# VH-VL binders against o27280: the designs that were tried, part 252

Target 1, 266 residues: o27280
Amino acid sequence: MDSMNVPEVLEIKRIVEESESVKTFIFSWDFRREVRPGQFVMVWDFRDEKPMSVSLIDPVRSEIGISIRRVGEFTDRVHGLSEGDLLGIRGPYGRGFELMGRDILLVGGGIGMAPLAALADEATARGMRVDALVAARTADELLFLDRLEAAGVNISTCTDDGSCGFKGFAHERLLTLEENHDMAAVCGPEPMMFQVMRILDERDVPAQLSLERYMKCAVGICGQCCLDDTGFRVCAEGPVFWSQELSRVREFGRYRRDPAGRRVPW
Short names: E, the ipSAE of ESMFold2; O, the ipSAE of OpenDDE; V2, 0.75 times the mean of E and O plus 0.25 times the DockQ between their complexes.

## First folded at step 10 (VH-VL)

Design Y51 (framework fv_marstacimab)
Fold by OpenDDE, second read of step 11:
Structure Y51 (fold): chain C 266 residues (1-266), chain A 118 residues (1-118), chain B 112 residues (1-112)
Amino acid sequence: as target 1 above (266 residues)
Amino acid sequence: EVQLLESGGGLVQPGGSLRLSCAASGFTFRDYAMSWVRQAPGKGLEWVSAISGRGGSTYYADSVKGRFTISRDNSKNTLYLQMNSLRAEDTAVYYCARKSHYGSFDYWGQGTMVTVSS
Amino acid sequence: QSVLTQPPSVSGAPGQRVTISCTGSSSNIGEGYDVHWYQQLPGTAPKLLIYGNTNRPSGVPDRFSGSKSGTSASLAITGLQAEDEADYYCQSYDSELSGSKVFGGGTKLTVL
C-alpha cells in the first residue's frame, strides 16, 4: 500500500450526541479531497481500524462528520474519547450514492441513516424533494430527525414497538406510502434492505443500497468483503450498489461472511 | 373516479411512427407510475414500457428498446408513447395502465388499436 | 414462451371450483415478488382481480382467491358462474429481465 493510504491524524473538533448509543465525531477536512455521501473512511484509534460511513459533509465549515454506534470494543474506546483527542482517518473509499431525478426516497434503519443524512443534505441543496422513511426498533433509536427536518426533508417514522410513528418494519410502512419517487437510497439492516428493494423494484423505482460487510483493507485487495457469485468487493465496487447489481448477488439478504470467512445467516 | 383514455392508434406502414396518448383523471397523476401494456390480436398481455411518477425513470421491454419512448406531462395529466420504426409484430391494442402502490395495474384504459401493415 | 406459465384453458360447470396455476422461477415469484391476477372479459380491457398475492380489490367477490407458494401462484374460483367466463392472467416482476413486468400466457376459462 502506498503512502496515500496512510491515516491522517486528526483532532476531534466536536462530538454530537445523536442517541444513547450513537455519537457523531466532527473533523476538519480539506475538501481538495472530495467526499461523497455513501462513501466510508477507515477510522484508526491507534490500536484497531474500522470502516465508518460519512454522515456529515460541510464544505462551508470545512468539516466532515462520522457517526459511530457503540457496538463493540473498538467503538467502546472511540466513544470514550473527548473533544481534542486524536483519531486516524484514511479515505474516503468506495462508491457513494448517485443523485438522479427530482424526487428521492430515503429509507434508513438505525445507524443506516448516517450516510443517508449526508445524502439528504446534498439532495435538498440541489433543490430536490426528499422524503425519508426513518426506521428503528424504538423511538429513542431514531436518528437525525431534527437535522433532516431542518433540511426540509419530509419525514415518516417507523418503530418496531410503535413508540413513534408507524408500528412495524420499514417495508411495511413503505407499502402505505402513496408516492412513486424517481430514485431511492436505502441503508440499514440487510433483511430490511432486501424487503425494501423488492417493493421498490415492483414500483419501478431505481434504488441504491448501501451494504455492510467485514472490510479490512478498504482498497479491494484482501477480498474479505467479496460477495458470492459476482465477486463484488463491497469496499471497491460498493458499498453503494444498484438494485440490479444486488439482484445478481445470491447472499444478499440471506447470509454474510464473518471475519473467518464463514457463512452466517441474517 | 379514476379514468384512463387512450388515443392516437391507427393504421401505419412498416417503418412508420405513431404517438399514443393517455388522458388520466380522478387521481393525483404524478404520484403514480404509469405503464403501457399491449395485446396482439388473439394473444396475451405484454408489458411494453413504464415511467415513474415524476418522469425521472423509464423502462422498456427488450422488444421495443430503441424504438419506443415513454413520457408524461404531469401538468396535463397525460401519458405518451412515441413509437418509431414500427414493425408488423407491434400490431396490438395498446393499454395505458396505472401502477398501484402494490405494483399491480389497478386501472386500465379501454385501449387503442395500432395496426402496422403494408 | 411467457416467463410465467399458465394452462391455456380450464373449464368447469356452474357452482364448481376451478383453479388456475401460475408457475414462475427463482427470478420472479421465487424471489418473493408479488403475484397479481387480472380478468379479461371478451372484448374488454383487463381488470385487476387479485393484488399482492391474496388481496381483492373492492367489487371483486370473495369467491375469487389467490395464493402463492415457492415459485408458483394460484387463482381459485369457487361457485363458478357464467359471467366468470374470461381470460385470466397472472403478473409479477422479474429481476433478470432488466426490471420487466412479466405476464403469464393467459388462461381461457370456459363455463360449461
Scores: ipSAE 0.013, ipTM 0.518, lowest interface PAE 8.5, mean pLDDT 92
Fold by ESMFold2-Fast, scan of step 10:
Structure Y51 (fold): chain C 266 residues (1-266), chain A 118 residues (1-118), chain B 112 residues (1-112)
Amino acid sequence: as target 1 above (266 residues)
Amino acid sequence: EVQLLESGGGLVQPGGSLRLSCAASGFTFRDYAMSWVRQAPGKGLEWVSAISGRGGSTYYADSVKGRFTISRDNSKNTLYLQMNSLRAEDTAVYYCARKSHYGSFDYWGQGTMVTVSS
Amino acid sequence: QSVLTQPPSVSGAPGQRVTISCTGSSSNIGEGYDVHWYQQLPGTAPKLLIYGNTNRPSGVPDRFSGSKSGTSASLAITGLQAEDEADYYCQSYDSELSGSKVFGGGTKLTVL
């Protein structure tokens, strides 16, 4: 088991229904292959392979979890699986989050809370103070609130429609938070992350941001994993980047790439 | 109510070292990032260094990287700037400044003069 | 040498309106970073005048106002008074100078 590049066929041990569109799939894992928050795995349904962030890392139970939002053919098929069914897992890949200091702010939007939930577990286990700003369009789309609360995390919520917590966007809520942090970790829609990064930059809070959009190429060889301007390969040099690295990327927060490699505005 | 008081300035020869202190009162010190901003005689303001609220993150202007070290002691409500390998161009009034949640420097100390001369 | 450009001086008579510009680039003001303004009276430390582009701290009169558009910001002073004679600095954040807070070169306001 000294290679993370060979898929291992694993049994789905447990499925947690996080929302109408999100499920967490839990597998037994041999922690001789280390997994860190912010890393991803390639999930293989024996037809297609897709990158998924690790959302649960539990060495006490010898389990990992991956949280999957239903958005297309592959994820629809995976959502149709039951406990006892098999999936291929390859990895982990990518640079995980680095923890520093005595406190951390987590800012997550939608499914972006998945890798941050794993990070919250590690940060609390290290004795850090953890504050989480959990953002979604509506209250029923807020993810991992019970898990974060059980971990001892101080939670703030915001929803676009005002159905839970602050009415508005994550960056608007962040402006009303007065406490400073030694670091932050941010994951969610790229426009949200861009706005949050600018505020944290001005506050002298170093932030790590997880870019999920280019996690298609797990081995870092194909050009689809690159960020505009810097040439960073998300799957090899990311998906987690420091704000100082992203602040000079002209594409970040402004453009995305379609399958043909063309710039498409957010 | 919020007060910042710098000390430790003085005359020092090129290549020498000096440690500045800033005593803070009137607010919860650990909740605010702090900065040092300097002003050479007759010149404008230049940001020098910043530190996060609990001291886990530090930032430096390129002109001082590797020579200056910012630190804080939250139990004493005190900010420090250790200045090594001082150069003539480091001659300035050094201000301690508090960083607001909007990213502005909302409170400033009165400054302490550092003169680097032989 | 400043990444934010201000006129070195401006002047006006009592009661007049004066505007001080702060010109940046795509890596700072144009990137969306906020602009803050400071007043420095002769022989004193700077004092915050405007934060977050348009906001006034408690105690700053409403004749001081800030605005921001594109890659530039402006400080407007109406009803100019002798006590306004000071140096004025804009300040923002520059993404290409990682972690860097950048100040304009300063503008000396003379009232006469």
Scores: ipSAE 0.294, ipTM 0.696, lowest interface PAE 4.3, mean pLDDT 86

Design Y52 (framework fv_marstacimab)
Fold by ESMFold2-Fast, scan of step 10:
Structure Y52 (fold): chain C 266 residues (1-266), chain A 118 residues (1-118), chain B 112 residues (1-112)
Amino acid sequence: as target 1 above (266 residues)
Amino acid sequence: EVQLLESGGGLVQPGGSLRLSCAASGFTFRDYAMSWVRQAPGKGLEWVSAISGRGGSTYYADSVKGRFTISRDNSKNTLYLQMNSLRAEDTAVYYCARKSHYGSFDYWGQGTMVTVSS
Amino acid sequence: QSVLTQPPSVSGAPGQRVTISCTGSSSNIGEGYDVHWYQQLPGTAPKLLIYGNTNRPSGVPDRFSGSKSGTSASLAITGLQAEDEADYYCQSYDSSLYGSKVFGGGTKLTVL
């Protein structure tokens, strides 16, 4: 009877173009089904179903938003949809971020800023001071800067090519930031998250990291996506994990698995 | 200039308690994680405890878990270490140390001697 | 014993080069955690000598340099001076003991 496990067909209320490759799809949402930043939903286009992080949670307007990067056949079809078209939504699923303390650091890479944008909204609404390190390969791939600024977030940018802000990787930029924080939340490419986690571990800053890539095998109800060593199921135990949990996972930051379960280097 | 001054050391009986203090000056105390590192006579350095800048997270070496409590008062720029159920092997010079952004201990106090003996 | 292994002693002549090794494992240096080095002169508190594998704090002569490869790190001291006679400690973080900062056993440098 868990209504989260059956797709609800919802009308696309509004579409926001975040970049050339990223769009946010906005739906009316009944907040009797609680949604927290860091949780995901299964998006069904009536042919295929994929997990997507919730990037906007707006109880005042009774809306949720789902940000989707165009990366394959499914996402290309979804990007072709218009306001008024229908999508199936199941969820939410997964463990969301926890907020603690007065000051929070967000470190996001590329589309990893999507769940962190929702977290930033909640943190600022609670009166927390929010600092965000937004990283991407190029300036064109930096996401949610205007939204974060409107929310009162203090923003630092970092691009691999130096086209905006610090030239270099997120972890290199982090080493030059002098502020301290009660906690951090990190989402992006796994090698970036691993390097950032190491720095935060050494600084004694508790961090939460989101492992969205494992949601590719998301079967929510079955919880079949397991991390090496720990047996954590990303759909049930994650996708958000504390750094202490991830520091004991041999797989994190070192290798991934292909569809056959074989180890593949980064 | 950054200064760290430890106090509160002394002689204590096995099973006894002692509270160490570290007075910090020359920097914004609340923006730095702090640690206690000890050194037994003629031996090497051993990290014993750490606390985040705002005090929301604490960490302990297995050798002191359940017996020692680290805390801080940011309004007084002071770090504390409450030591209970002291053992002879806790005898050491206890250093207060500041943790840099790079994870190193960039400033150290002069140390305070704790002797656990009958 | 210590989770980071250092030779207990090393010696060199004035003006020469010595290297002090720090051998870790896959859960610390091999995991990618930085190595820091401290100098402790007799009767004094430790002083930060090298941080983040290779960086020198202000006031540390360029005769001191650090390096890291695989599961090990090294401190190199060139142009040895009598004043370099001290204990040297490496330090890193160990992921198998979350929150744990680990020190090497220390190396006593004698300048003969």
Scores: ipSAE 0.312, ipTM 0.693, lowest interface PAE 4.3, mean pLDDT 86
Fold by OpenDDE, second read of step 11:
Structure Y52 (fold): chain C 266 residues (1-266), chain A 118 residues (1-118), chain B 112 residues (1-112)
Amino acid sequence: as target 1 above (266 residues)
Amino acid sequence: EVQLLESGGGLVQPGGSLRLSCAASGFTFRDYAMSWVRQAPGKGLEWVSAISGRGGSTYYADSVKGRFTISRDNSKNTLYLQMNSLRAEDTAVYYCARKSHYGSFDYWGQGTMVTVSS
Amino acid sequence: QSVLTQPPSVSGAPGQRVTISCTGSSSNIGEGYDVHWYQQLPGTAPKLLIYGNTNRPSGVPDRFSGSKSGTSASLAITGLQAEDEADYYCQSYDSSLYGSKVFGGGTKLTVL
């Protein structure tokens, strides 16, 4: 086994409370090991291991950030940790986002904004114009707004209940935007991504979408994250896919497989 | 008022080349993808090529791949179609069309006729 | 052989209702992509008639309506008038054809 696959035990330097349910854990990082927006790491709390997207990449401070939403037993334990506590981190893994063009559109839903926030930092640093459509169920679930604004991102918000910005879903808000960007990056609930992809395809805007699947090994061996028909492994060929790749994936936007391998509809 | 005006059509021999232009006005040109759509005499509409608003992405029908090149100059509000290695089956009225944010072609030019004949 | 299938022709008398079908597949209409409709009067450029399955641009009478279900779409014209005599095309996006915009074969509408 490659040494890179052995978790490195790292101290939590800082914890940022992004929302009631989301925290960002910041770690020192040796940037001799390159990390790209859209890639993920495996987080080990010495009991269980889960894939998490990198949401902050700071070569100046030699830090990375991992944003974690509280959704189950593992994340409950992690959310109980404090600064100075230890976690195991291995990676990064997977294919990250590519940047192209001058103008980029980010469309994120909920915790899906995590990798997009990192991408926004890179894009703006490169002098790209960045528009971001940030969606959530409610206003208090909108993530990274201040961070994005500080980076110079033009933000549009969308909430299911209308508590902030456009009332409705991300794809509905997208239909009202007048821009036709060089590229789009999308991450969020898969039904949202499916609808957003369709619109972007129709607009001739190349899109990259980050998928979420049950990942166990993160190295393309176990097959738990394998997509039907294509055989794409989300951990190896993804998690970032081009829209043309996903158009070949029958299950995209329709169903996923649970840890037992059973088909579960979205 | 949105206006699209094609030019550059004419008679050309097989194997020849033509460059079509489409002058756009009445809207923010860079915010819209543009397409070329052609119609052979007495036939239906056929999508030919598309280009994204900022010009970063181009798309072609299989029938014209490798022979046609779509481009745009947003500073001049102009869309272009370079047609090389023309064939008789390329004979058609060529329309430039604006791609709406709904994916439809919401505005069309009057078209320019391209005739490929010996 | 168009990706979207339309009847070659339909006809109706003034005041009648006519319907033009547009049959696609799982890679276009069935995939969730919108269907748009165009009217082409003789000797003129096409004009957008219906966008986003059901929406009418400004200036299009409410006699024209669009619908979509499964892998097919339909254009309905009520109160048929002489000026409605034209060719009608449906259009969508096909994911199986890399970046391709697809048209129906067109339907010639004759007002009797």
Scores: ipSAE 0.668, ipTM 0.870, lowest interface PAE 0.9, mean pLDDT 94

Design Y53 (framework fv_marstacimab; at its last look DockQ between E and O 0.85; V2 from the best seeds 0.00; counts 0 for: pae E 2.8 > 2)
Fold by ESMFold2-Fast, scan of step 10:
Structure Y53 (fold): chain C 266 residues (1-266), chain A 118 residues (1-118), chain B 112 residues (1-112)
Amino acid sequence: as target 1 above (266 residues)
Amino acid sequence: EVQLLESGGGLVQPGGSLRLSCAASGFTFRDYAMSWVRQAPGKGLEWVSAISGRGGSTYYADSVKGRFTISRDNSKNTLYLQMNSLRAEDTAVYYCARKSHYGSFDYWGQGTMVTVSS
Amino acid sequence: QSVLTQPPSVSGAPGQRVTISCTGSSSNIGEGYDVHWYQQLPGTAPKLLIYGNTNRPSGVPDRFSGSKSGTSASLAITGLQAEDEADYYCQSYDSSLWGSKVFGGGTKLTVL
């Protein structure tokens, strides 16, 4: 059993302000409990519990990091915490990324760079060549550039407004990249991931995509994370899926479901 | 300046084996996925197999799975197709093709003829 | 059987316009995958004519144009010339065949 079903109350050891809207919360972690890039934990503020991807995995310092974007009541409360305050953490849950080959392309949008930053650390430690395409709406929302540079990653940026790097969307920038890769890992807004997946499929680059759907759902407690057509529960069977699995899902990149289960276009 | 040159075709008996080669020049070979595409006499194009730029991933059409093996040697700028358990329906011109970053086959070799007959 | 359907032949006189259709399904063109077009002159290897639905490689005349809508794509040739007589193939990607590159059956263009 490598994961817990009961939250462990952990002290916030350090807080890194990644941007005006994103903070990374760092905790001491006992690595006798394995955690891998692409897995998530449930973060409990003693009122609500939400899934968050692990963004830092450091067995040498015995630390994990969890990066959280401020987007609502729960995340506002968590952002109000200070070093020394307590949070409940349970997990890790889900399947992580698998690495293969010599070269990997990371394509991240906004907070989707969080699990990819952890993956970049593992890929570079294995001696892989790592190229990262970091995308955001504006320069202010580009995340983890310093961490990626420190890890030896070759970085390309793009912003919708052109405030940093290529002006345009991730998939438009991807079309201008000259190097091929043995695999890719993609995380960000679902419409971005869908466009990127199609390009990678056409290039014969196997890709893993991480679905970070916004739902109040705990592992094994509710079925609201279930995907159309396939019956995959993101929190139980994901969040990481191969592109071949997702390319057959009508829901992926085209619509999501509201609380009533109705299809809503992106 | 980009050139692809196939070799290794010929006449072979059913059940036999043959190894095709494609010598590439004029570009950084390791940066491009490569494919084999075949065309039976008087018929259309059929994709056979693909390999990623560094060789970490391979793909096969259902008609050749378990019989054909695609490989590459990036130090020699050469693509290979090892064909085993050949059948009459494998008779075709085999083209080496480069996969562009737009997903198209932007350069093709001249083709090499493989005839499977007794 | 081809996964992408093309008419087996089309014909026209010099100076006329011809259109070649390529009909797919929800697992390929309908899924959003790009369509590429190739020209094969008799006795030669195929040559890339159109990539990414609408783009021309350097050296391809603007008489050739591509379009895509829904589950189908089209290649249009205006100002038809004798040297355009060739076989034309569309090509896309099919997700249901686990990464297969799929070609249309080909269209023989005859210039009268």
Scores: ipSAE 0.397, ipTM 0.724, lowest interface PAE 3.7, mean pLDDT 86
Fold by ESMFold2, look of step 12:
Structure Y53 (fold): chain C 266 residues (1-266), chain A 118 residues (1-118), chain B 112 residues (1-112)
Amino acid sequence: as target 1 above (266 residues)
Amino acid sequence: EVQLLESGGGLVQPGGSLRLSCAASGFTFRDYAMSWVRQAPGKGLEWVSAISGRGGSTYYADSVKGRFTISRDNSKNTLYLQMNSLRAEDTAVYYCARKSHYGSFDYWGQGTMVTVSS
Amino acid sequence: QSVLTQPPSVSGAPGQRVTISCTGSSSNIGEGYDVHWYQQLPGTAPKLLIYGNTNRPSGVPDRFSGSKSGTSASLAITGLQAEDEADYYCQSYDSSLWGSKVFGGGTKLTVL
């Protein structure tokens, strides 16, 4: 549709400081533009435009929230904004998570918890039992813990440095969890997602994983978000894929491409 | 002690049906994915079907897809395999097996024999 | 042919070492999926012998060991005993066969 191709300029209604490096920007949203957990929007700061995952979907308050980690020039500028300032929003785009069964495991690393927090809200609203494994490098980077607890999610934490919860990587903690779920949703650093995917495959837990790739058009025409070997466009056929779809993709977990298209290791 | 007890095997004609059961005890049944694995006389092991711990996801080998239905009743700690449109090549001992969290089959029942013959 | 290839039989004298190979492909062992091993004594159900490539369940003697390299895995048995005479199966997950657990064809071990 025409509205999907042009940004709408929206006022920042509220800013939530989730951590030293992560802020959630909340906007009023007309839910005639449907939004599903796992879909993304293109955020325009009037100079540049980047894809960002939706972390809050609240039709009752007519609000959408977008969580952004400060990682470079664009995100530094956005983090410098205040309530009342304007951003352009295009979207939503992409395929979101699909819920199945009555019991879901969320595995999130760092900012990857953002779309999973939105999914947790939908899952609990449907009466599903939700467990979350929340991973970060340090305790100060664990995201959305209070929000997940308030929603009734059963939380396990892990940190690389051991400052909170299990000391180690998410996949190592996952090996020690004894509960088998109907499905899982995974988002975070791609090396983590690859390791988690293999464990879930071996446990007979169907998993959906949210990928990040370089994007330009967001509507599937430019080809910049294509995955090697399959031709899947992350912006159109993804960003959320079933693990079965990704098992055929040799680049997943092995390498990435920079904005110039060059192969680089993780 | 983990225990798995299969029942429901027997002799059936081609095109017939059987329902296998597996009674589980000694562990929290709903926390484990379960499988059926079969072994034709004198042959090796063949995975047949799997079901997630809560029962929301099922998997089937291509050779049985559309004919067999796996299910579980977690209130009774029981795994089932409904077998329809049986063929001679389905003749085997059928084992109930628990999937460990490392992906191995760590406990097996004694097996129940299914014979499909005129 | 089975997805995982094992020799049909191996033999060894009491006290000796024997190895059983399990050869897979890039879509199973080579993709990084674990290999598990099962022992099936005559007239009995299979029993887990090795899980996660190298780990022994409680009660399995340390003379049984597993290893994995590239697209292949091996089960080694040292100090061979008469009661080791059995069929041995390797097992893994194959990503090209979504949802499938794949077994090797089995190896009959004879103790001479």
Scores: ipSAE 0.512, ipTM 0.794, lowest interface PAE 2.8, mean pLDDT 88
Fold by OpenDDE, second read of step 11:
Structure Y53 (fold): chain C 266 residues (1-266), chain A 118 residues (1-118), chain B 112 residues (1-112)
Amino acid sequence: as target 1 above (266 residues)
Amino acid sequence: EVQLLESGGGLVQPGGSLRLSCAASGFTFRDYAMSWVRQAPGKGLEWVSAISGRGGSTYYADSVKGRFTISRDNSKNTLYLQMNSLRAEDTAVYYCARKSHYGSFDYWGQGTMVTVSS
Amino acid sequence: QSVLTQPPSVSGAPGQRVTISCTGSSSNIGEGYDVHWYQQLPGTAPKLLIYGNTNRPSGVPDRFSGSKSGTSASLAITGLQAEDEADYYCQSYDSSLWGSKVFGGGTKLTVL
């Protein structure tokens, strides 16, 4: 019954169309409530509630952005909203990314670029050198390229169909890169993250990875986002994990649990 | 041509200290993680320590944790291994090795011999 | 004891095919980490022989080949030659040892 867990009804200030399937919703934010890249909020459309990553953090304009991919009934309703419409937002929740070193590598796939875009802004503002490997199935699914470029990020792209950049998967493109960074942040499809993590481990690059699981309460109580063996709760101990933590998680890259708690292979 | 040249080895008493150096040339040093690997006389290879390309991360085998410190100076293209509280079991040829982007050790130095004996 | 297990020795006659096994576990080879192989001639530093399970660096003859399956890897040498007499080591990464690089115990290859 913590007041922080009560959704605040906020007006959509702006909507940015990132791609055919992704929109960023911008809200006014009181930055007395701190938010970090990698953290998530629960978005409430007064019918259902879903966790969404924060993709924009702008203390100057006192705004945050939430990027949402259209993938189901909830997101379909949200995508139907207009500027001026209302949404409930509670949070932020979870452990965000930590920045270390001078040179960082971002590896993102699809909507996974959302939290990484926010991280890129922070890193570049700190004077860090940021390289980003942006992956998608097709060129039109690549996210935040202009935004990243404007921030001074060095971008490499890869697409499954070769429509932009390297033809292949993120881990394959990563093998062709010739730099060894101080740290990496990774977010995307779990099979991608699994492969990328192994390569980074072998290269002695510390990596943080943001996991996606079915989250209901966001406060570590319901256990629906609990990872096997470790008992890690993605909403509480995550969603950002170090590679060494994930090495202890048997299910990582192998299976997930559906809303009914059943194992579903990737 | 990639070259790695170790130095600093020698005879030291138990409890003593040594500092090894590895001079690197022929490649962009900062872009590669580096490792120390040792080999006791007549024995196999043992990984000792690693450091990331930019030096922000270090790793150690359990056998040397708390006693050895790996570092690098990218402006000098040099890798270091500070060895303190040396033990007889630390006696070995110490190799510096470059970690390839595939995770292998693609280049090795000639090695420098460290002998810990009373 | 090494995390990766190799036979202590193998032997073959010139022209023959020999195989050196490298047996790991679910936390290294079985986890999907790559296996690399090194050749160490007597009195010399190790040399990279195979990287990424199957790849040969420039200068390594094609009679050397690597393979990986499950929790084990294998180095095959065809057309065995006298100069192949050396120690051979497999190497991988182990996630259970907090990011340790692990070597096999080494295999001494004797050419008869």
Scores: ipSAE 0.749, ipTM 0.885, lowest interface PAE 0.7, mean pLDDT 94
ESMFold2 (binder alone), look of step 12: mean pLDDT 91; pTM 0.937
OpenDDE, look of step 12: ipSAE 0.616; ipTM 0.851

